# Designs tried in a protein design chat: VH-VL binders against Stonin-1 (STON1). Part 22

Target 1, 134 residues: Stonin-1 (STON1), of Homo sapiens (Human) (q9y6q2r275to408)
Amino acid sequence: GWSFMLRIPEKKNMMSSRQWGPIFLKVLPGGILQMYYEQGLEKPFKEIQLDPYCRLSEPKVENFSVAGKIHTVKIEHVSYTEKRKYHSKTEVVHEPDIEQMLKLGSTSYHDFLDFLTTVEEELMKLPAVSKPKK
Below, E stands for the ipSAE of ESMFold2; O stands for the ipSAE of OpenDDE; V2 stands for 0.75 times the mean of E and O plus 0.25 times the DockQ between their complexes.

## First folded at step 14 (VH-VL; framework fv_gatralimab)

Design g63 (from g43 with heavy chain S30N H61Y; at its last look DockQ between E and O 0.47; V2 from the best seeds 0.00; counts 0 for: pae E 3.0 > 2)
Fold by OpenDDE, look of step 14:
Structure g63 (fold): chain C 134 residues (1-134), chain A 121 residues (1-121), chain B 111 residues (1-111)
Amino acid sequence: as target 1 above (134 residues)
Amino acid sequence: EVQLVESGGGLVQPGGSLRLSCAASGFTFNYYYMNWVRQAPGKGLEWVGQIRNKANSYTTYYAESVKGRFTISRDDSKNSLYLQMNSLKTEDTAVYYCARGSFYGYPFDYWGQGTTVTVSS
Amino acid sequence: DIVMTQTPLSLSVTPGQPASISCKSSQSLLHSDGKTYLNWVLQKPGQSPQRLIYEVSNRFSGVPDRFSGSGSGTDFTLKISRVEAEDVGVYYCMQGTYWPTFGQGTKLEIK
């Protein structure tokens, strides 16, 4: 596992100011993310099971503190929804709906890369996702 | 192992100034909010203030009892927390602790040994 | 500021007997994020404060099972099922939902 920062609240649509909180992050086989307040605790305060629709966003570098910047990545869930055009009764379009599950950050580039690699490996082990039929 | 070590305590006259330091080790210092908590002789614990990371700056918060007189700062490159105390009063006499904090309900999970400040004529 | 009120302020307990400390807040400690940031801290004689309970009922690592926290809203309780000599000290409740404030402390002594 690694020491990371978690953006809280996890979802942007929540009516609260988002902040960074320190966590200890583990990735278990099967694509399970466990987040602890501290390393060595018995139970995670949050656990996420990655599914085949999950992806990592493009990594970014953001301002973190006077001391430096933070490497950030989002875990996103991608789904497709059928949308009908209001002005065209016959046209049905499937658009991707991207939901942010969580945003993570690390000031350690090494840890950050290791995490990305680990998650990608776990995602690749998950069953393939078939694209929705138009 | 997480460790916090306070220093800088001493005897000072009313109206004087003192600067306390807290040296942190065993964790990623810049990830955490840091707090100062004090304890007057024979009394309970009193939160003094907190410093947080925010974007490209630090934000600080203070108890009303010390606001305008005390300043909290940090040097993440040195894993150090500071408390500048000005215009000291006799009621500021206390053991001062640095305590690690968090955004979560995990605040004050580690404390230093404390450093004693005595304000007396 | 949130006022934390502990009762009793002192108690003397025979080893092996249970102890209970009450902590009341002047307003609800339920945070908008759904959590209640009520902690218990123990300060043993001649030592610095040390973590005990966080978020009402969660024991920190290394805290014995005989310690338990409970409560909600404005009423909280710390219980020690079987008091031991090493449990002597001053117990503080602390809220972190708002800017941190502590209870007056409860001094636990052994009879």
Scores: ipSAE 0.432, ipTM 0.828, lowest interface PAE 1.2, mean pLDDT 91
Fold by ESMFold2, look of step 14:
Structure g63 (fold): chain C 134 residues (1-134), chain A 121 residues (1-121), chain B 111 residues (1-111)
Amino acid sequence: as target 1 above (134 residues)
Amino acid sequence: EVQLVESGGGLVQPGGSLRLSCAASGFTFNYYYMNWVRQAPGKGLEWVGQIRNKANSYTTYYAESVKGRFTISRDDSKNSLYLQMNSLKTEDTAVYYCARGSFYGYPFDYWGQGTTVTVSS
Amino acid sequence: DIVMTQTPLSLSVTPGQPASISCKSSQSLLHSDGKTYLNWVLQKPGQSPQRLIYEVSNRFSGVPDRFSGSGSGTDFTLKISRVEAEDVGVYYCMQGTYWPTFGQGTKLEIK
């Protein structure tokens, strides 16, 4: 597991800016991503099950202050939805829908790369899921 | 493993100044929000203020009782948290704790041993 | 500021018997994210405060299972099912839904 930062929505009655908070991050076999407030807790406060449509965004280096840089990545879920063309009952177009599941950051490049590699390995091991075709 | 050690407490007269330090170890200091909490003699706990991490531009927040007199700072290269106390009053007499924090929902999970500040003429 | 009111302020318990501490907040601690950020902290005699329970009912690592938290909205309870000598100290509730505030503390003693 790794010490990371999670981008957290502003709490009620706070400034509008998003915040980054510390988490302990684990990736379990089968593509299970667990987020803990700290190492050693019995339960994660958030857990997501990756599926083959999940992906890592392109990593970025972000500057959140005049003196700070953070390696960041998003975990996204990509799905394709069928849409009818305007004025057509039978014509269907498949378009990607991209949902951001979470955004993570680290000031340690080595931890960041290790996490990315681990997630990519688990994504490659996931079984293919069949979706209905139209 | 996680350790927080305060220092710099002492006796000071009203109107004086004092600077407290907190040395941190055993965790990724630059990810955490850091807090000062105080406990007046025979009283309960009172949050003094917070400094957020580098990713949040080191933004600081203070209890109303200390605004304008106290300044929280940190040096991530030295794993250190500081409290500069100016214009001290007798009601500032307390044990001052350094406390590790996180985003709003998470409590102060590790505390130092405390350092005593006595403001007396 | 959110006022946190604890009752009782002091209690004496025979070892092996249960104890219960109430904490009331001046307004709801339910956050828009669906979580309630009410926490419990223990300060043993001569020691600094230590973590006990977060988010109403979750024990920190190393906290015995005889400790349990419950409640919602403005009313919260910490229970100790069987008090032991090591449980003596002052218990504080605190809220993190807003800027942190603490209850007055409840002193637990063995009789």
Scores: ipSAE 0.413, ipTM 0.776, lowest interface PAE 3.0, mean pLDDT 86
ESMFold2 (binder alone), look of step 14: mean pLDDT 92; pTM 0.935

Design g64 (from g43 with heavy chain Y104F; at its last fold request DockQ between E and O 0.70; V2 from the best seeds 0.00; counts 0 for: pae E 2.4 > 2)
Fold by ESMFold2, look of step 14:
Order: C-alpha cells, then structure tokens, then sequence
Structure g64 (fold): chain C 134 residues (1-134), chain A 121 residues (1-121), chain B 111 residues (1-111)
C-alpha cells in the first residue's frame, strides 16, 4: 500500500470547497481500490471495484505551493452513448461520456508510477463486460 | 512510528513573544494538516489553529481568541510546524500541543507531549 | 462557535461497572456530506490527549471494545461497558463538523 492524497468531494458542488487530504491506498487483486484514513485501520472508508471501462487520466504535475509539485491522476469511468449524424438516419456513432470517480495525488514520483503500473495491470486482467449504456 | 515533539515553551511577560516548534517524524508530513491545541492549567482543551497541507496551499485558520496575534507556519523540508505568538496575554498561559490532522472533520489522531508557555509579570 | 456541553463533569465508578458520558452540541453536527464529525478523546493522568472514537461510533486501532459511542444530531453518548483501572482520566467530546471545539471534559475515577 501507499501514502497518497485524495481530493474530496469527488464531484464539484456549491456547498463545499474541495480539499486534499492524506489516505492510505491499497490496490487488491481483481481491481479493488481501498482507501483508508490511515494505515492500520480495520476497514477502508471507501472501496471501488474497477471495471473494464475505468481508466487512468493523463497524469499531471500541479503546483499548489512554491516549494513543490504534486503528481496527480484521475480515475475515470467511460461510457458511450449512441448518436445519429445530422444528415444520416443510418449512421450511428458512439461518443464518450466521462465521469470522474477519484482524483489522487502524490509527492513521490516513485510511488506514483508504482500505483499507475499496478492499476493498469489490474485493469488488463478484468473480465469483459457488456458495453455500458445510458 | 508517528512522533510529534514540541519545544520552545517558557516564561514570558505580558506583551512578549514566543515561537514554538514541533518536530514531526514517521509519516509524510507534507500530506497532513497540522494543528495547535492548548490546555490552560486545570482547564480543558482549546483548539488554537490549523495549517493545511501543500496541496491546499498551506491555508491557515485560527480560533477567534488568537487571531491577529498568533501565526502558524510550517517547513515541509524540515518536517516542522511552528507557532509564532505575539502580544501574549496571561490567558495564553497553557500547555501547547501540536496535533496531526487530516480532512476537515477528521479528529486529531496523534499528539505531542506538549510544551508549557507561562505568561506572567 | 459551537458549544459542546458534557454531563456529568465528574464520574466515580466501581470497577467492573458501566459508565456513561453525555455530550450535547449547540447545533446539529450533521455535515452536508452526510457524516457526523463527533469524536471522543481521552487524557489519562499526566499524559497528553489520545484518540478514542471518530465519527460518533468508530473506535481507533487499539481502543478496547468496551468503549462505544452513539448519538446523532445534537445528542451523543460515550459508554464504557465495564470500567477498568486503566480507563481513569478526562474524556472530551470534540466536534469537527465546524472548526473544532471541545466539551469541558468528564473526569472518570475509580472508587
């Protein structure tokens, strides 16, 4: 497991500002992400089961202070919605709908890459599912 | 092993200044919110203020009783938390604890041993 | 700004008997995220404060299961099902739904 930061709330809302806080993050076989308030607690406060439509966003380096940089990544869920082209009743295209599930950060590039690699390996092992619909 | 060690307490006259330090070890200091909590002799606990982590731009917040007189800062490269206390009053006499925090709402999970500040003429 | 009121302020308990401490807040501690950030802290004689319970009813690691928390809104309770000598100290409730405030403390003694 790894010491990371998690941004909450996951969805932007009008009632509270977002904040980053420390978590202890585990990735289990089968694509299970567990987030604990601290190492050593019996139960995670959040657990996410990845499916094949989950992905890692493009990693970023963000500056929140003069003294340092934070490596960040989002876990996103991608679904496709069927749409018709304007001048064709027979052509159907699938456009992605992207939903942010989590935003995570680390000041350790080594831990950051280790996490990304671990998640990608688990994503490749997931069993196939039917295409998501909305 | 998480450790927090305060230092810099002492005797000071009203109107004086004092700077407290808290040395942290055993965790990734730059991820955590850090707090000062004080306890006047024979009294209960009183939150003094908080400094948030780097990802939250080190924002600070203070109890009304100390606003404008106390300043919290941190140096993540030294794993250190500081409390600059100016214009001290006799009611500031207390044991001062540094305490590790997390997300807003989460309790202070680790506390130091405290350092004593006495403001007396 | 949020006043936390504990009762009783002092409690003397025969070893092996239960103890109960009440904490009332001046307004609801239910946060907009649906959680209630009511916590309990123990300060044993001559020691610094230590964590006990978070979010009303969750014990920190190493806290014996004889400690339990309950409540909602403005009314909260800490119970010790069977008091032991090591439980002596001052118990504080603390809210984190707003900027932190503590109750006055409840001193638990063995008789």
Amino acid sequence: as target 1 above (134 residues)
Amino acid sequence: EVQLVESGGGLVQPGGSLRLSCAASGFTFSYYYMNWVRQAPGKGLEWVGQIRNKANSYTTHYAESVKGRFTISRDDSKNSLYLQMNSLKTEDTAVYYCARGSFFGYPFDYWGQGTTVTVSS
Amino acid sequence: DIVMTQTPLSLSVTPGQPASISCKSSQSLLHSDGKTYLNWVLQKPGQSPQRLIYEVSNRFSGVPDRFSGSGSGTDFTLKISRVEAEDVGVYYCMQGTYWPTFGQGTKLEIK
Scores: ipSAE 0.528, ipTM 0.811, lowest interface PAE 2.1, mean pLDDT 88
Fold by OpenDDE, fold request of step 16:
Structure g64 (fold): chain C 134 residues (1-134), chain A 121 residues (1-121), chain B 111 residues (1-111)
Amino acid sequence: as target 1 above (134 residues)
Amino acid sequence: EVQLVESGGGLVQPGGSLRLSCAASGFTFSYYYMNWVRQAPGKGLEWVGQIRNKANSYTTHYAESVKGRFTISRDDSKNSLYLQMNSLKTEDTAVYYCARGSFFGYPFDYWGQGTTVTVSS
Amino acid sequence: DIVMTQTPLSLSVTPGQPASISCKSSQSLLHSDGKTYLNWVLQKPGQSPQRLIYEVSNRFSGVPDRFSGSGSGTDFTLKISRVEAEDVGVYYCMQGTYWPTFGQGTKLEIK
């Protein structure tokens, strides 16, 4: 596992500002992400099962301190929704709906890369979504 | 191992000033929120204030009892937390603890040994 | 500020017997995120406070299983199934749903 900062809440709400806080993150076989308040705790406060529609966003480098950078990445869930064009009764457009599941940050480039690699490997092991037989 | 060590306590006259320090080790200090908690002699625990991490712009919050008189700051490069106390009152006499915190709602998972501040004429 | 009220303020327990401490909040501690941020802290004689329970019922690492927390809303309880000599000290409930506030403390002594 690795130490990360997590942005909470995952979804923007009008009632609370988003905050960054520390977590300990584990990736288990089968694409399970476990988040702990602290390393060594028995139970994760949050667990996420990755599915074949999950992806990593493009990693970013942001300024964290005068001498430091923070590496950030999002785990996203991509779904396709049918949208009807406003002026066309017959034209259906499938647009990707991207939902942010979580945003992570790390000041350790090594840990960050290791995490990315681990998640990518787990995603590749997930069963492919059977394309609906046309 | 997570360690927090307070220093800077002492005797001061009412109206005086004092600066406390807390040295942190054993964890990525820059990730965490930090708190000050005090305990008057023979009394319970009282939250003094909090400073958030850099990612949250070092925002600070204070108890009403110390607001306007106390200032919390930090130096992540030195793994240090500070409490500047001005206009000290006799009721500020207490052991002052630094305590590690995290997200709102998950504070005080680690405590220092405390440093004693005595305000007396 | 949220007022936390503990009962009793002191208790004397025979070793091996159970103990129970109540903590009541002036308003619900249920946060909008669905969690209840009620913690229990122990301060042993001559020592700094130490963590026991977080989010009502979760034990921190190293905390014996004889300690258990329960409750919801405004009513919370810390239980010790079998009190040991090492359990002597002052127990505090604290809420973190709002800006942190502590109960008055409950002093646990051994008979």
Scores: ipSAE 0.782, ipTM 0.902, lowest interface PAE 0.6, mean pLDDT 93
ESMFold2 (binder alone), look of step 14: mean pLDDT 93; pTM 0.944
OpenDDE, look of step 14: ipSAE 0.733; ipTM 0.887
ESMFold2, look of step 15: ipSAE 0.412; ipTM 0.779
ESMFold2 (binder alone), look of step 15: mean pLDDT 92; pTM 0.938
OpenDDE, look of step 15: ipSAE 0.739; ipTM 0.891
ESMFold2, fold request of step 16: ipSAE 0.353, 0.488, 0.510; ipTM 0.740, 0.797, 0.804
ESMFold2 (binder alone), fold request of step 16: mean pLDDT 93, 92, 93; pTM 0.943, 0.940, 0.945
OpenDDE, fold request of step 16: ipSAE 0.559, 0.765; ipTM 0.850, 0.898

## First folded at step 15 (VH-VL; framework fv_gatralimab)

Design g65 (from g64 with heavy chain S102T; at its last fold request DockQ between E and O 0.61; V2 from the best seeds 0.00; counts 0 for: pae E 3.3 > 2)
Fold by ESMFold2, look of step 15:
Structure g65 (fold): chain C 134 residues (1-134), chain A 121 residues (1-121), chain B 111 residues (1-111)
Amino acid sequence: as target 1 above (134 residues)
Amino acid sequence: EVQLVESGGGLVQPGGSLRLSCAASGFTFSYYYMNWVRQAPGKGLEWVGQIRNKANSYTTHYAESVKGRFTISRDDSKNSLYLQMNSLKTEDTAVYYCARGTFFGYPFDYWGQGTTVTVSS
Amino acid sequence: DIVMTQTPLSLSVTPGQPASISCKSSQSLLHSDGKTYLNWVLQKPGQSPQRLIYEVSNRFSGVPDRFSGSGSGTDFTLKISRVEAEDVGVYYCMQGTYWPTFGQGTKLEIK
């Protein structure tokens, strides 16, 4: 596992200030992300099961002070919904809905890359989701 | 092993100033919110203030009883937390602890051993 | 500021017997994120405070399972199922839903 920072609340809203706080992050076989307030606790405060529609955003470097860089990445869930074009009754398009699940940060580039690699490998191993045709 | 060690306590007259330090080790200091908590002789615990981490632009907040007189700062390159105390009053007499926090709302999970400040003439 | 009221302020128990400490807040500690940031700390004689329980009922690492926390809203309880000699000290509840405030403390003594 890795020492990371998590931004909360996970989604931007007009009423709550966002903040970054330290977490201890684990990735378990089967694509399970566990987030602990600190290393050594018995229970994660949050656990996410990745599925094949999850992805990592493009990593960014953000500056929160003159003195340094913070490497950030989002975990996103992509789904496709059926929509009609505005002003059209006969045309249907499938457009992606991208939902931000988490935003994570690290000042350790090595740990950051190790995490990214680990998540991508777990995503690649996930079983395909089969749906009956509607 | 997480360790927090306070220093800089002593005897000072009312109206005086004093600067406390807290040396941190065993964790990534720059990720954590840091707090000062004090305990007057024979009394309970009182939160003094907080400085947030680098990712939150080092924002600070203070208890009303010390606002305007105390300033919290940190130097992440030295793993150090500071409390500048000005215009000291006799009611500021206490043991001062530094305490580690993670998020607004999460408890102080590690505490130092404290440093004693005595304000008397 | 949120006032935290502990009862009793002191208690004496025979080793091996249970103990219960109540903590009441002046308003609900339920945060808009759905969590309740009610915590417990212990200060043993001559020592600095140490962590015990976070978010009402979760033990920190190394805290014996004879310690348990419960409650919601404004009313919270710390229980020790079988008090041992090393449990003596002052127990504080503390809320973090708002800027932190502590209860006045409950001194646990052995009879």
Scores: ipSAE 0.513, ipTM 0.802, lowest interface PAE 2.4, mean pLDDT 88
Fold by OpenDDE, look of step 15:
Structure g65 (fold): chain C 134 residues (1-134), chain A 121 residues (1-121), chain B 111 residues (1-111)
Amino acid sequence: as target 1 above (134 residues)
Amino acid sequence: EVQLVESGGGLVQPGGSLRLSCAASGFTFSYYYMNWVRQAPGKGLEWVGQIRNKANSYTTHYAESVKGRFTISRDDSKNSLYLQMNSLKTEDTAVYYCARGTFFGYPFDYWGQGTTVTVSS
Amino acid sequence: DIVMTQTPLSLSVTPGQPASISCKSSQSLLHSDGKTYLNWVLQKPGQSPQRLIYEVSNRFSGVPDRFSGSGSGTDFTLKISRVEAEDVGVYYCMQGTYWPTFGQGTKLEIK
């Protein structure tokens, strides 16, 4: 596992400002992300099961401290929704709906890369989305 | 191993000033919210204030009892937390602890040994 | 500020016997995120405070299973199933749902 920063809450809320907080992050086989307040705790405060529709966003570098930058990445869930065009009775457009599940950050480039690699590997091991039987 | 070491305590007269320091080690200091908690002699624990991390713009919050008199700051490059105490009162006499926090709501998971501040004429 | 009220303020327990400490908050400690940030801290004699329980019922690493936390809303309890000599100290409940506030503390002594 790695020490990371977590953006909380995960979704932007009009009523509250989001914050960054430290976590201990583990990636388990099967694409399970466990987040702990601290390393060594018995229970994660949050657990996420990655699915085949999950993806990593483009990594970014953001200003964090005087001494350094923070590498950030989002875990996103991509779904497709059918939208009927108001002007066309017959045209159905599939638009991707991107939902941010997590935003993570690390000041350790090494840890950051390890995490990305690990998540990508786990995503690749997930069963392919069965095409809806036509 | 996580360590927090307070320093700067001493004897000061009412109306005086004092600056406390907390040296942190054993963890990524810049990630964490830091808090000051004090304990008057023979009394309970009282939260003094909090400073958030850089990602949260180093925002500070204070207990009403010290608001306007105390200032919390930090230097992430030195893994140091500070408490500037001005206009000290006798009721400010206490052992002052620095305590590590993670984010809003999570308890203080590590505490220093404390430094003693005595305000007396 | 949220007022935390502990009862009793002191208790003397025979080793091996159970102990129970109550903590009541002036307002519900249920946060909008669905969590309840009620914590227990132990300060042993001559020592700095140390973590014990977080989020009502979760033990920190190294905390014996004889310690248990429970409760919801405004009413919380710390229980020690079998008190040992090493459990002597002052127990504080602390809420973090709002700006942190502590209970008065409960002094646990051995008979």
Scores: ipSAE 0.724, ipTM 0.888, lowest interface PAE 0.7, mean pLDDT 92
ESMFold2 (binder alone), look of step 15: mean pLDDT 92; pTM 0.925
ESMFold2, fold request of step 16: ipSAE 0.265, 0.272, 0.384; ipTM 0.715, 0.728, 0.770
ESMFold2 (binder alone), fold request of step 16: mean pLDDT 93, 92, 93; pTM 0.942, 0.938, 0.940
OpenDDE, fold request of step 16: ipSAE 0.644, 0.564, 0.543; ipTM 0.869, 0.849, 0.846

Design g66 (from g64 with light chain P100Y; at its last look DockQ between E and O 0.65; V2 from the best seeds 0.00; counts 0 for: pae E 3.1 > 2)
Fold by OpenDDE, look of step 15:
Structure g66 (fold): chain C 134 residues (1-134), chain A 121 residues (1-121), chain B 111 residues (1-111)
Amino acid sequence: as target 1 above (134 residues)
Amino acid sequence: EVQLVESGGGLVQPGGSLRLSCAASGFTFSYYYMNWVRQAPGKGLEWVGQIRNKANSYTTHYAESVKGRFTISRDDSKNSLYLQMNSLKTEDTAVYYCARGSFFGYPFDYWGQGTTVTVSS
Amino acid sequence: DIVMTQTPLSLSVTPGQPASISCKSSQSLLHSDGKTYLNWVLQKPGQSPQRLIYEVSNRFSGVPDRFSGSGSGTDFTLKISRVEAEDVGVYYCMQGTYWYTFGQGTKLEIK
């Protein structure tokens, strides 16, 4: 596992300011992300099961502190929703709906890369989404 | 190993000022919220205030009992937390602990050994 | 301001016997995020405070299983199933839902 920063809440709620805080992050076989308040705790405060529709966003470098920059990445869930075209009663357009599941950051480039690699490997091991038999 | 070491305590007269320091080691200091907690002699624990991390714009919050008199700051480059205490009162006499925090509501998982502040005429 | 009230303020227990400490908050500690930020802290004699329980019932690493936390809303309890000599100290409940407030503390002594 690695020490990371987590942004919460995941979704911008009008009523709550987003915060960054420290977590201990584990990636388990099967694409399970476990987040702990601290390393060594028995229970994660959050667990996410990655699915084949999950993806990593493009990594970014953001200003964090005087001591350096923070590398950030988002785990996103991509789904397709049917939208009716405003002018056509019959034309259905499938638009990708991107949902941010979590945003993570690390000041350790090594840890960051290791995490990305690990997640990508786990994503690749997930069963392919069976195309609906047309 | 996580370590927090407070310093700067001493004897001061009412109305005086004092600056406490907390030196942190053994963890990525810049990730964490930092807190000051005090304990008057023979009394319970009292939260003094919190400073959040850079990602949260170093926002500070204070207990009502010290608001306007105390200022918390930090220097991430030095892994240091500070408590500037002005207009000190006798009731401010206490052992002052720095305590590591994280997200709002999460308990303070590591504490220093404390530094003693005595306000007396 | 949230007021935390502990009962009893002192407790003398025979080794091997159970102990129970109550903590009541003046308001519900249920946060909008669905969590209840009630913590327990132990301060052993001559030592700095140390963590015991977070979010009502979760033990920190190294905390013996004889310690258990329970409760909801405004009523919380710390239980020690079998008190040992090393459990002597002052126990504090601490709320973190509305910034931070400690209870008065409960002094646990061995008979």
Scores: ipSAE 0.544, ipTM 0.851, lowest interface PAE 1.1, mean pLDDT 92
Fold by ESMFold2, look of step 15:
Structure g66 (fold): chain C 134 residues (1-134), chain A 121 residues (1-121), chain B 111 residues (1-111)
Amino acid sequence: as target 1 above (134 residues)
Amino acid sequence: EVQLVESGGGLVQPGGSLRLSCAASGFTFSYYYMNWVRQAPGKGLEWVGQIRNKANSYTTHYAESVKGRFTISRDDSKNSLYLQMNSLKTEDTAVYYCARGSFFGYPFDYWGQGTTVTVSS
Amino acid sequence: DIVMTQTPLSLSVTPGQPASISCKSSQSLLHSDGKTYLNWVLQKPGQSPQRLIYEVSNRFSGVPDRFSGSGSGTDFTLKISRVEAEDVGVYYCMQGTYWYTFGQGTKLEIK
C-alpha cells in the first residue's frame, strides 16, 4: 500500500468545497481499490471494484502551492450510450461517457509509478464482462 | 512511527510574545493538516487552529479566541510546524499540543507531549 | 459557534460494570456529505490525549471492543460494556463537522 492524497469530494458540485487529504491506498488482487484514512485501520472508508471499463487518465504534474509539484491521475469509468447523429434517420453512434471515479495525487514519483503499474496490471487481469448499459 | 515533539514553551508576561515549534517525523509531513490544541491547567481541551497541507496552499483557520493574535506556519522542508503567539493574555496559559490530522473530521490522530506556556505578571 | 455538552462531568464505576457518557451538540452534526463527524478522545492520567472513536461508532485500531459509540443528529453516547482499571481518564467528545469543538470532558474513575 501507499500514502497518497485524494481530492475530496470526487466530483464538482455547487454545494461542495474541494480539498486534498491524505489517505492510505491499497490495491488488492482482483482489481479492488481500498482507501483508508490511515495505515492500520481495520476498515476502508471507501472501496471500489475496478471493471474492464475502468482506466487511468493521462498523468499530470500540478502545482497547488508556491513551492512544489504533485503527480496526479484520475481513475475513470467509460460507458457507452446509443445516440443518433443529428438529422440522421438511420445513423446511430455509440459515444463514450467518461465518469471520474477518483482523483489521486502523490509527491513521490516512485510511489506514483508503482501505483500506476499495479493498477494497469490488475486491469489487464480482470474477467471479461458484457459492456455496461446506460 | 509517527512522532510529534513540541518545544519553545516558557514563562512570559501579559502582552508578550512566544513562538512554539513542533518537530514531526515518521510520516509524509507535506500531506497532512496540522493543528494546535491547548489545555489550560485543570481544564479541558480547546482547538487553537489548523494549517492545511501543500496541496491546499497552506491555508489557515483559527479559533475566535486567538484570531488576530496567533499565527500558524509550517516548513515542509524541515518537517516543522510553528505557532507564533502575540499579545499574550493570562487566559492563554496552557499546555500546547501539536496534533496531526489524518482525515477531515478527526484532525487529532497523533499528539505530541505538549509544551507549557505560562502567562503571568 | 457549536457547543458540545457532556453528561455526567464525573463518573465513578465499579470494575466490571458498564459506563455511559452522553454528548449533546447545539446543532446537528450531519455534514452535507452525509457523514456525522462526532468523535471520542481519551486522556489517561498524566498522558497526552489519544484517539478512540471516529464518525460516531468506528473504533480506531487497538481500541477494545467493549467501547461502543452511537447516536445521531445532536445526541450521542459512548458506552463501555465492562469498565476496567486501564479505562480511567477523561473522555472528550469532539465534533469535526464545523471546524473543531470539544465537550467539557467526563472524568471516569474506579471505585
Scores: ipSAE 0.397, ipTM 0.780, lowest interface PAE 3.1, mean pLDDT 87
ESMFold2 (binder alone), look of step 15: mean pLDDT 93; pTM 0.948

